# Ledger of designs, part 68: miniprotein binders against p81326

Target 1, 226 residues: p81326
Amino acid sequence: MLHFGGFIMEINHISKILEKEREEYIRNKVEEYLKQGFSKDDAVNKANQSWRTYIGHRIQDVIYNLLKKFLKDSGLKVTTDKALNNRNLPEELDKVKRLIAINYGEYLFLPDADVIVYKVENNDIKIIAIISVKNSFRERRFETTYWKLKLKESPVTSHIKVFLATPDKDNEISYKCPNGKPKKMRIILEYELDGIYFLKEDFEETEKAKHFGKIVEDIIEISKKL
Key: E = the ipSAE of ESMFold2; O = the ipSAE of OpenDDE; V2 = 0.75 times the mean of E and O plus 0.25 times the DockQ between their complexes.

## First folded at step 8 (miniprotein)

Design V2j
Fold by OpenDDE base, second read of step 10:
Structure V2j (fold): chain B 226 residues (1-226), chain A 83 residues (1-83)
Amino acid sequence: as target 1 above (226 residues)
Amino acid sequence: SEEEKKIEELLYKALKLLFEALELAEKGDYEEAIKKLEEAVKLLEEALKIAKELGNEELIKKVEELLKLVKELIEYIKEKLEE
């Protein structure tokens, strides 16, 4: 059995590792956008935006792969919203997609679900958790909270746990009241979500705010209660 | 120290390879995943050597733990390749 604990501790460095690629990535993208006819300032801005998207996907992919591997032995399955964004889905994934859909009257929409954990029991699918992966909170800071609240409104989805996984590289939500000043975002996210999992060591630990290393055991325990 | 910086650099390179290997393994490219992990082992062995020369017990432990993990992952992927 893979030593999950040791690996999870090292995942704290994922942001640092990825950031080493930033300078080269930015240079290349700036050059690309300049060739497309953008101004230097616009090219730099677009390159920075592209970088944020790029590293976000990389972190998400790592988390997805880790969860998939470490939950497999427990009989739990993992998918992504990207995998669900197909016209022709296998029956199992089509069911997963329907079971996370949010009702807006005439329309059903999917929440942001970077990682979806589910189990198959007696040919029935039960959604266990949705994990949102965020590298930074510059934009859409409460999007995950919105989806959690929407999922609570239906008896079909109210049981689904919503977790946030983040390296929080800019220390936006690592502490509740640094220097005696409340961090509104941390307080709200911790209150509304089922858990926040940090891919770092320097954070204020609480019942809901934990190191990412705890997410596997927490998900397994939740799965046993469903 | 310069040696400690070198160890850190080697660790980051090894971790990068580890993450890439995991992505490859997820795609079913087990052979290439193993190659990356074997390269990571070499980097970690170099880091371990430097750490031992420095007598830094904390770094030694860290490198050894990561080395163990990478080796276990190689064996795990090899098993998958044989299935």
Scores: ipSAE 0.071, ipTM 0.512, lowest interface PAE 3.6, mean pLDDT 88
Fold by ESMFold2-Fast, scan of step 8:
Structure V2j (fold): chain B 226 residues (1-226), chain A 83 residues (1-83)
Amino acid sequence: as target 1 above (226 residues)
Amino acid sequence: SEEEKKIEELLYKALKLLFEALELAEKGDYEEAIKKLEEAVKLLEEALKIAKELGNEELIKKVEELLKLVKELIEYIKEKLEE
């Protein structure tokens, strides 16, 4: 616990900042829409929709910065798919990109890798994990599963762990059997992926479905086996 | 082979439709997203037929996995549309 106490504290600090940021954002957006002539109900609805888009990008940035900070002392490096799409890549990132790209005949695609963790040993690069960040399961949730299946097919990429990180505010995958029905999405994601990390307290925990506070120690343990 | 190239073309088109559908779903355009995914299913079913005729087990597996994912996504978006 001592090794990762700082990480847990930082997550709690960021969560409080995001809660305050939400209240201020919603208030300001409601006022903005009211000035544009929208009704109170429409202004509130539009403000909430705007927040959902904003927080998606914000959470990705938060996770990137937290992992970069807390993995550094373990000799691990962190980058993003946005960085890998830059025209003029440093040699190191160009190698990372080549090690994670999937071939479709004449076409190459990068997987759904919002955050990428790797290590460098003797100028050789080893990809440890990719983390897909999803604020909402309305979009692209099973794309992460598809990329995991593609990565498993190659000896070069089969070792790469694929994780999902999500606040899951709408409880879409937090539980396996709501209302007595099998929740196919939760079952499929847990089966196919290497782990699901929740940015919330209330969820059905399993060996693969954990609180986000466990991600740093899990990644470090994985890196020791590579 | 020409058949393998045809499968690759069908997979590329299906994947493109999948990504287009995900962008539409992100915007709340669920009906249009479903239409794109249903078109992807048709392309993948054609690819699966060709792969089975070729007896290429790896291609059969790849197409079946993608088809399964696309069909599950259609059901998910339909649930959202019915909210």
Scores: ipSAE 0.000, ipTM 0.211, lowest interface PAE 14.4, mean pLDDT 77

Design V2k
Fold by ESMFold2-Fast, scan of step 8:
Structure V2k (fold): chain B 226 residues (1-226), chain A 83 residues (1-83)
Amino acid sequence: as target 1 above (226 residues)
Amino acid sequence: SEEEKKIEELLYKAIKLLFEAIELAEKGDYEEAIKKLEEAVKLLEEALKIAKELGNEELIKKVEELLKEVKELIEEIKEKLEE
């Protein structure tokens, strides 16, 4: 295992870098679409849609790699919902999949679990946390909340922590009451979820809403209680 | 300021190289990972020079902390190369 303690502290810089990358990406995509004959409004809309897809995968990969690196020395393992959807799963990952699946009668569905943290003790698997990564809240605002509520319904899955990780560049959930008006989305997400981790400097911090740099420590502490 | 923008550009490039190096090291490509990190060190040293000329204590500290982390990672990867 490679490990250096301060790397996670640079998340604020990484978030700002991704924001600058967005500005350049959008500008270039708008130019491309305009050259193809799209109207200005259509070009802007298409560029924004393209960015939302691109950055979603990018942030997920960054979070997966950081957690895998920093949790390994604590005996914790990290996987993804993409890995769990592969054919011919290893026995260990097949067990992970079965322990997070939601029952809908004859059908089993995986929650929207971008990153999954678990531990193995005496060949038994314990799921510690599921992390949903959201780069925007324009669509599917409460999807993570829905999965949290479903997981709480079963004794098998009720212990699993459900976290949201987000750069929240548009300040959609960074504050409860900007300009005196309540942000219903922030209030609901913080109430229902086990934690929100921000990949940015400026936000209203609470016991549940923290900088992403706290996530490794929090997960390790949770795992010790299981 | 233009100097602050230049520091941000250098930090962006250095952190990008750091991520590439971590992925290479995870795959066992330790020599290429070290090469990427050494490039990051050069960019961070340039950023530190500009930050010191600007007299921005917060930026100086931030660049120094990142430079320390990159150098520590180079030593950790070098240890992996030894056997």
Scores: ipSAE 0.000, ipTM 0.142, lowest interface PAE 15.3, mean pLDDT 77
Fold by OpenDDE base, second read of step 10:
Structure V2k (fold): chain B 226 residues (1-226), chain A 83 residues (1-83)
Amino acid sequence: as target 1 above (226 residues)
Amino acid sequence: SEEEKKIEELLYKAIKLLFEAIELAEKGDYEEAIKKLEEAVKLLEEALKIAKELGNEELIKKVEELLKEVKELIEEIKEKLEE
């Protein structure tokens, strides 16, 4: 077993790495939006929004690649919601897509599923976990909890673990009661989700709130019980 | 200290290369992944040298662990190239 313990721990640097690119990225995007005819203020705002989207995707990609690598030896497979958005899906991915769908009566919709971990056993697919990746919680603070609750309502999806992975850049959920004041978001997310995994060291560790380095082991353990 | 800052900078660069290498390897670009990892090894070796000169045991241990993992990853990717 390649002890990638040290490397997984170094995932904490991903936020720092990406943040160093921010200034140049913003500058370039501002220039782009100015050329499109936006005002300076609008251009800056749009650039910042673009950055938030961009950095989120980059973090997601890193997490996806790491999970794919570290879960491979355990026979577990990893995909993304993006991969499932194709019109022509391989049979396996089409099954995965159907097994995570949420029923809204006349319609089926997919939860936000940045990373999906599943196994194939005897030609049957079992969804193990969905990992939501969030850099910040400024928008859609409880979106992941919503999807967890919706998945829990169906016997088809109720077994699916929902995890949140985050660097929590703004320290919104790193601590439950900093300075004696309860952080509502941390408490609710930890209560409703199956786990929170931090891409940082400075956080309050609990049974459900762990460093990202533990996610592989946790997923493997869950997979053995399914 | 300036030396500690230099170590941090080297580690940052090395880790960046590691992430890039993993992305490349997942795409099947094993040769380029190995090149990045070999560059990361050089950076980490320099960091290790400085850490030893400073006598910082914590940094020494951290860098040595990273070096080991990077080298193992190189070997893993090389095996895939031979497959």
Scores: ipSAE 0.362, ipTM 0.722, lowest interface PAE 1.7, mean pLDDT 90

Design V2l
Fold by ESMFold2-Fast, scan of step 8:
Structure V2l (fold): chain B 226 residues (1-226), chain A 83 residues (1-83)
Amino acid sequence: as target 1 above (226 residues)
Amino acid sequence: SEEEKKIEELLYKALRLLFEALQLAEKGDYEEAIKKLEEAVKLLEEALKIAKELGNEELIKKVEELLKEVKELIEEIKEKLEE
C-alpha cells in the first residue's frame, strides 16, 4: 500500500543511471576487445554493438521489476515474453500465451511483448496491456505498430493496450521541434499505439505520450474497465 | 560544481542499492533488502546535507522526496517480514 502510494523511481534518475552504466560498460568492453587483438576502431565499434544488446535487456529488467512491484497491490500480474517461451508453462502462463498469440494459418506467434500485464478473476484471465521496450529506433522503427494492428484484427485481442516504453536518448521520437510539428515517426507511433512512455524528462507531453511514472496509474485505470 | 558531482555520485549509488533491494524483496530476502535500503538512506542523507549547503532548492526537493519514499519502503518491507 505504501510503496504503491509513493515508491516509483524518478524517470530522470533511471535515465542517468543507464547513462553512467554506458560509459563504464563501453570503457571496459573497449579494453577487453583491445586485449583480444582488435584495432582501436574495431574495439569501439564492437563495444557499442555490445552495449546496444546489453542496454535493451537492462531497461526491460528495470521496467519489469518496477511494474511487478507497483501493480501487485492492485491485483495485477506481470510476466515477460521470455517467460512465455518456456517449454513447460504453468497453466496460468499457458492461458496468458494463448490470449496474446497471433494466428498466421498453421502458426502462432507472440507479439513484441517484452512485458505483459494481466489480471486473474474467478479463474478468468484478462490481458490488460503489452509493453514494447525500445532503446533505439534505428532499425525497427514500426515493429510495435505492426503488432498493434495485428492484435486489433481479432475480437480476442482487440482490447489489449499496446504501449511503447523508451529512454529515447537520441531524441528520435521525443524531439522538441523549434517550429511546431513532431517528426513523422513520432506522429505515426503516437497515432497507432495506445501510449508512449518516456524514460526521460525533456519531451512534448500529450494525452498519449507521457512520463514513464504515469504508466502504473494508467494501467490500473484500464484494468478497472475490464 | 564538485559538490554537484558528489551529489550525483551519492544519488547513483543510492539508486543502485534501491534496485538491488527491490530484487531481493521480490525473492523474499526481506532482511537483505532492508540492509540495502538502510545503506541507501545514509547516502541520501549525505546528498541532502550537501544539497542544503549548496542551497539548490531543486536538488533538495528531489533528494527529500526520494528519501521519504525509501524510508516508507523500509517500513513496508518490515511489515512483510513480521508476517
Scores: ipSAE 0.000, ipTM 0.138, lowest interface PAE 15.7, mean pLDDT 76
Fold by OpenDDE base, second read of step 10:
Structure V2l (fold): chain B 226 residues (1-226), chain A 83 residues (1-83)
Amino acid sequence: as target 1 above (226 residues)
Amino acid sequence: SEEEKKIEELLYKALRLLFEALQLAEKGDYEEAIKKLEEAVKLLEEALKIAKELGNEELIKKVEELLKEVKELIEEIKEKLEE
């Protein structure tokens, strides 16, 4: 078993590592948008938006790869919402997709599910956890909470754990009451979600708020109870 | 110190390569993954050298642990490549 203890700890630097690419990325995107006929200000704004999306995907990919690797020996499988966004899915993934769907009466919609952890037991699929990966909370602050609440409304999905993984680079949810002032977002997210996993060291640790290094063992333990 | 900054820079470069290698390995591009990891090893070895010269035991331990993990990952991917 590869001891990735050091690597998991170094994940704390993921945001800083990726941010080194920002300047070059922004320059290139600005140039691209200028060529498309946007004003300088619009080009800069669009480039910054593009960067947020880009870095979010990069972090998600890292988390996906780590979870897939570390959970493999436990017989757990990992997929993504992107992988489920195909017309022709293998039977296994089609089942996964159906088992995370939320009922809206005439329609079924998928929650935001950046990473999905599941097991196959006796040819049946059990969804264990959904991990939402967020680099920043500027927009859609409680989106993950919304999906958790929606999943709870059905006996089919109520057992699914919903976790948030974040570097929280802007310290939006790292502490509950910094300087005696409650951070509404941290308090609500911690209350509603099954866990928050930080890709950093500087945060207030609680029963539900942990370092990302704990997510693997937590998922494995949950899987044993299902 | 400037040397500590250099170590940090080398570590960040190595970690980036590691992340990329994991993604490549996931896609089945094992050969390219190994190449990136081998480059990461070189960077980490340089960092280790500097850390030893500084006598910073904490950094030495950190880099040695990373080196071990990267080398183990290389071997794991090599095994997959041979299957």
Scores: ipSAE 0.364, ipTM 0.736, lowest interface PAE 1.7, mean pLDDT 90

Design V3
Fold by OpenDDE base, second read of step 10:
Structure V3 (fold): chain B 226 residues (1-226), chain A 104 residues (1-104)
Amino acid sequence: as target 1 above (226 residues)
Amino acid sequence: SEEEKKIEELLYKALKLLFKALELLEEAEELAKKGDYEEAIKKLEEAVELLKEAVKLLEEALKIAKELGNEELIKKVEELLEEVKELLKEVKELIEEIKKKLEE
């Protein structure tokens, strides 16, 4: 049994590790955009935007890889929304896709599901949790909450736990009431979601707001109740 | 202390290698699913080298931690070292499994 303690706890360094690549990445992208005929200011802006997208994907990939590894021994499986965006899916993934779909009358749409945790028992699939990974909350602050609420509307999906994982680099949701002032976004996200997991140490811990290191244990516990 | 800073630096470097190794592992699995076994093996072999380097860094960190007598750091580094060694074993086993598939 992989003692999960050391590796997952050190995930706090992921942002720092990735940020060391930023300068070189930006320099290269700026040069690329300049060659494409953009102004210096436009090139810098585009490079920064590209970096935000890039680093977001890298963090998501790390989280996916960690969860996949650490949940494997428990018999739990992990996939992504990206993997489900295929016309020809294996039977197992096709079932997963159908079990997370949200009904909009004539149409079924998938929630944003960066990471999907499920189990297979007797050829039956049970969706356990969806994890949304957010590096920053600049845009679509309550998108994860929307999907949680939509999943609750159906008896097919109402049991699915929705978690948010974030380094919260800008301390947007790390504390509920800093200086006695309520942080609306933290309070709402914590209330509506099943949990928030921080890839950092400096945050206000609550029953629902925990260090990312706890997510594996929590998911395993949930899986036992399903 | 200077020694503690050195341990932190070593841990940081090791973690960087570990994260990269995990990326390579995922890429390799995707390649293998597509039937590109040769390229998958190359990715895994690269991951092995990164993990071996991570082991060396962690062993050095452990040595320093023991010299300092810091039980907390010793425990932390030992746990990480064990995890990396286990991952290294898994990657090597996966290489052998894919090699068998190439021979079939």
Scores: ipSAE 0.396, ipTM 0.734, lowest interface PAE 1.7, mean pLDDT 90
Fold by ESMFold2-Fast, scan of step 8:
Structure V3 (fold): chain B 226 residues (1-226), chain A 104 residues (1-104)
Amino acid sequence: as target 1 above (226 residues)
Amino acid sequence: SEEEKKIEELLYKALKLLFKALELLEEAEELAKKGDYEEAIKKLEEAVELLKEAVKLLEEALKIAKELGNEELIKKVEELLEEVKELLKEVKELIEEIKKKLEE
């Protein structure tokens, strides 16, 4: 792929940086826990648990920065749910927040919108996509689906694409059963969401379940139709 | 030690070259999107030269690290060297793909 070669190379480079970061993080945490008096086995287990929490936030930041960088030339803007929760919002971000927020009587809730892609045309804002980033599906596997269903209920938000981005290192939704069938969670997420983008090589690719390298091209294509 | 300082200097030089090469890859991608394949190839060829220089610096750093027997430095240099070699291979393959486009 010529036009997105730089994006693919950046993803591969980031993956290697994250693996080095993991090795250093684990080594430092093991040493820390050993100093606290834990056994070697306990120190290793605690370090691995700590890494699982750390990497979740790190992957969100990586995806945000990659999308911001590679969508910039297409006139698309990228923000985060963390940015939208700031007390002093610029007018543009306040408009973005209002266009994705769901009202429950007296309460305003943001969907699970780790990364938000939008465009500005003639001073009007159009939300293109919301991307939920999940490193693990152990406790909150269908939260993204719930928010997709809520966004569909309103004419204001029904056009917004909802994507899931995940390395799925634990093989929770890319794993094939011995009989070759995908797991129920994979079937449901693929059916309900607009797309799943994997940050891994080994999975069954479909029209909606793709390698993460396809996300920039897909978002640009969607934005041209809006 | 003087040898450890030399390894650090070589690593910093190699990293600077690596980051400049990555910048050139992004520039080449933008040129390719515009159909400026000849200019894209020039940027990629410049990136190849920077990556080749980075490999040489890292190989020198690895030799010194092994002579010192510093396991942490050896591992760090080996990992970066492998990363740079893989990127160099990818850039060379990309040049050949763009050249095929020009021949069509």
Scores: ipSAE 0.000, ipTM 0.086, lowest interface PAE 21.5, mean pLDDT 76

Design V3b (at its last look DockQ between E and O 0.76; V2 from the best seeds 0.00; counts 0 for: pae E 6.4 > 1.5)
Fold by ESMFold2, look of step 11:
Structure V3b (fold): chain B 226 residues (1-226), chain A 104 residues (1-104)
Amino acid sequence: as target 1 above (226 residues)
Amino acid sequence: SEEEKKIEELLLKALKLLFKALELLEEAEELAKKGDYEEAIKKLEEAVELLKEAVKLLEEALKIAKELGNEELIKKVEELLEEVKELLKEVKELIEEIKKKLEE
């Protein structure tokens, strides 16, 4: 039998696992950049930027693979923004892309969606949820909420659930009122999004802020209502 | 405690192997879509070896958890172990399925 609870609950350790790789990764990258002729300061800066990109992609890949594996038996399919930006799209994915695109006059843009969950019924596609994977909130901290608001503007896309998945290692959104002061970013994200799923154990749980291990169950339940 | 730290270490090592095996499964699916069945099988066989090692690590963690008498931890490790064993079974079945396509 497939038991998604155990697999998904252990993903809370993903940041700890990846951080063990950081020291070696940075050391190797600094040596590489120094060999290319960069100064020591530039090599360190470039290595840290490279790490941030690498760890973000690794977390996203793990989430994608887990969701694909554990949603398959429920008739749910999973794709990514990268797959949707391919010019040579299969008909199914081309329709997925059109169903989530936002119209800005002569321009069409995809929401900030790292992972997209959808189903196919009677040769028709229904978008269930998009999941934005954020390793940190240093840049574009509210981009996900913007896309949720844009999706709400149309009856065609207003049903789409917008989730944020994050390890939030630096506790940027883990608590609503740390030290008695409201944390604007956490409060706005929780209010506007359909859910925040933490890839760690220590955070303030609410009806919308949950352990990542609940995401498969939540998506399946939502899909049954559509 | 030192025993609890050892269990944590074993769990993290097993999870690292599991994540790598899932990555190999995705690579094998892409290869199979292109008709590269022999290379897909190689990726899946590598995933099998990683999953077998993960099972070993989880069995060791389970033994330590039972020695501690921690019922919550025992149940957690048992559930993960069963899930990894089921995935291992599924990967082995997929290897056999792809091999049949090659032996036509």
Scores: ipSAE 0.114, ipTM 0.574, lowest interface PAE 6.4, mean pLDDT 84
Fold by ESMFold2-Fast, scan of step 8:
Structure V3b (fold): chain B 226 residues (1-226), chain A 104 residues (1-104)
Amino acid sequence: as target 1 above (226 residues)
Amino acid sequence: SEEEKKIEELLLKALKLLFKALELLEEAEELAKKGDYEEAIKKLEEAVELLKEAVKLLEEALKIAKELGNEELIKKVEELLEEVKELLKEVKELIEEIKKKLEE
């Protein structure tokens, strides 16, 4: 264990565990679909689709727990949109919910805020950032940018940073111009969002596109400016 | 401030190399458990090269931090550099141990 590299070390262990879980999950799901009478190609395709759904929730939980662990000593708190949708909310979380909700006439909706970082200072709650967690970009590619644009419309929410966190195993947004072809999705996401954090080593790094290990320090710096 | 950004860039690059070396070390341990000593040595030798590169980056970062006189950065870089150097020594020792097993 490294003291300075503790956060990076933790990310490494989690990535290793997730890769091992993937291999076992895919094997079991392929067997299951074959028993149901699907062809080998269909079984593999269905197993991969099932994994994308499973891992999306798993990675979200991992990111929540990591941020909660590493931000607590900086006076920052972490919650989830799932927690904010509970019926009986603690007063503090009820206030958080009201500070990130977006108005649609008679309706109030939460953004795609898988993980929410906030601070409490002298009984005043400040939302620092929301983090959207995406395992793949096959569907709902620009949903995070939609929420960023909606949050900008109100003085209550316009200061909130919107980040994307992703392992991007399929290399869908890892590079701006792989093989000389511009990746529209990577270019648009980087332009519109406040940051993209990769849970992988192989990607094109920019001022806004960084390794996930940088996210804790960035959030702490942002919180000091509020 | 520009020098501080350079130090952060060097630290991040060094951490990425360290991360990859740790992955290779774990792969080598699994290979050694299976008796695949030659492949294990190959993975460990790759890790050694990554760790050597990380040391060079951290030594550059330390030089810049000392020139700036930033005590917090100096301590942070020194701590990481010491840990990377210790890991490099351990990996080299592990290579020699596995080579002895291969000669049995």
Scores: ipSAE 0.000, ipTM 0.115, lowest interface PAE 16.9, mean pLDDT 77
Fold by OpenDDE base, look of step 11:
Structure V3b (fold): chain B 226 residues (1-226), chain A 104 residues (1-104)
Amino acid sequence: as target 1 above (226 residues)
Amino acid sequence: SEEEKKIEELLLKALKLLFKALELLEEAEELAKKGDYEEAIKKLEEAVELLKEAVKLLEEALKIAKELGNEELIKKVEELLEEVKELLKEVKELIEEIKKKLEE
């Protein structure tokens, strides 16, 4: 069994590691956009936007890889919404896709599900958790909350835990009431979601707000109750 | 201290390699599922090299931590070092498993 405690705890450094690549990334993208005919200011803005998207995907990939690795010994499986976005799916993934789908009458749509954790028992699939990964909250602040609420509306999906994982580099949700002022976003996200997991040390810990290092144990525990 | 900063730098470098190694492991697994065993082995061999480098970095960090007498850092680095060595073992075993499949 792979020991995961030390490695997962060190995920605190992920933002710092990725940030070291930023300068070179921005420089290269600016040059690319200039060659495309954009102004300097536009090129810089576009490069910064590209970086935000890029770093978000990188963090998501790391989290996916970690969860997949450290949940493997428990018999749990991990996939992504991207993997489910195919016409031809293996039977197992097709079942996963159907079990997370939200009903909109004539249409079924998938929630945003950066990481999906599930188990297979006796040829039956049980969805355990969906993890949304957010690097920053500048965009789509309550999107994860929306999906949680939608999943709760159906007995098919109501049991699915929805977690948020974030480095929260801008300290948008790290504390509930810094300096006596309530942080609306932290309070709402913590209330509506099943948990928030921080990829950092400097945050207000609560029953639902924990260090990312706890997510593996929490998921395993939930899986045993299903 | 300057030594503590050096330890942190070494840890960051090692962690970067570890994350890349995990990425390569995932790619290799997907390739193996598709029957692309040769390419899978190449990815895993690359991962082995990264992990070996990470071990070296962590061993250096451990040496510095011991010289400082910082028990907390020693414990932290030792734990991470053990995890990396275990991962390295797993990757090597996976290579051998895939090689056997190639021979069939």
Scores: ipSAE 0.566, ipTM 0.815, lowest interface PAE 1.1, mean pLDDT 91
OpenDDE base, second read of step 10: ipSAE 0.565; ipTM 0.815
ESMFold2 (binder alone), look of step 11: mean pLDDT 88; pTM 0.870

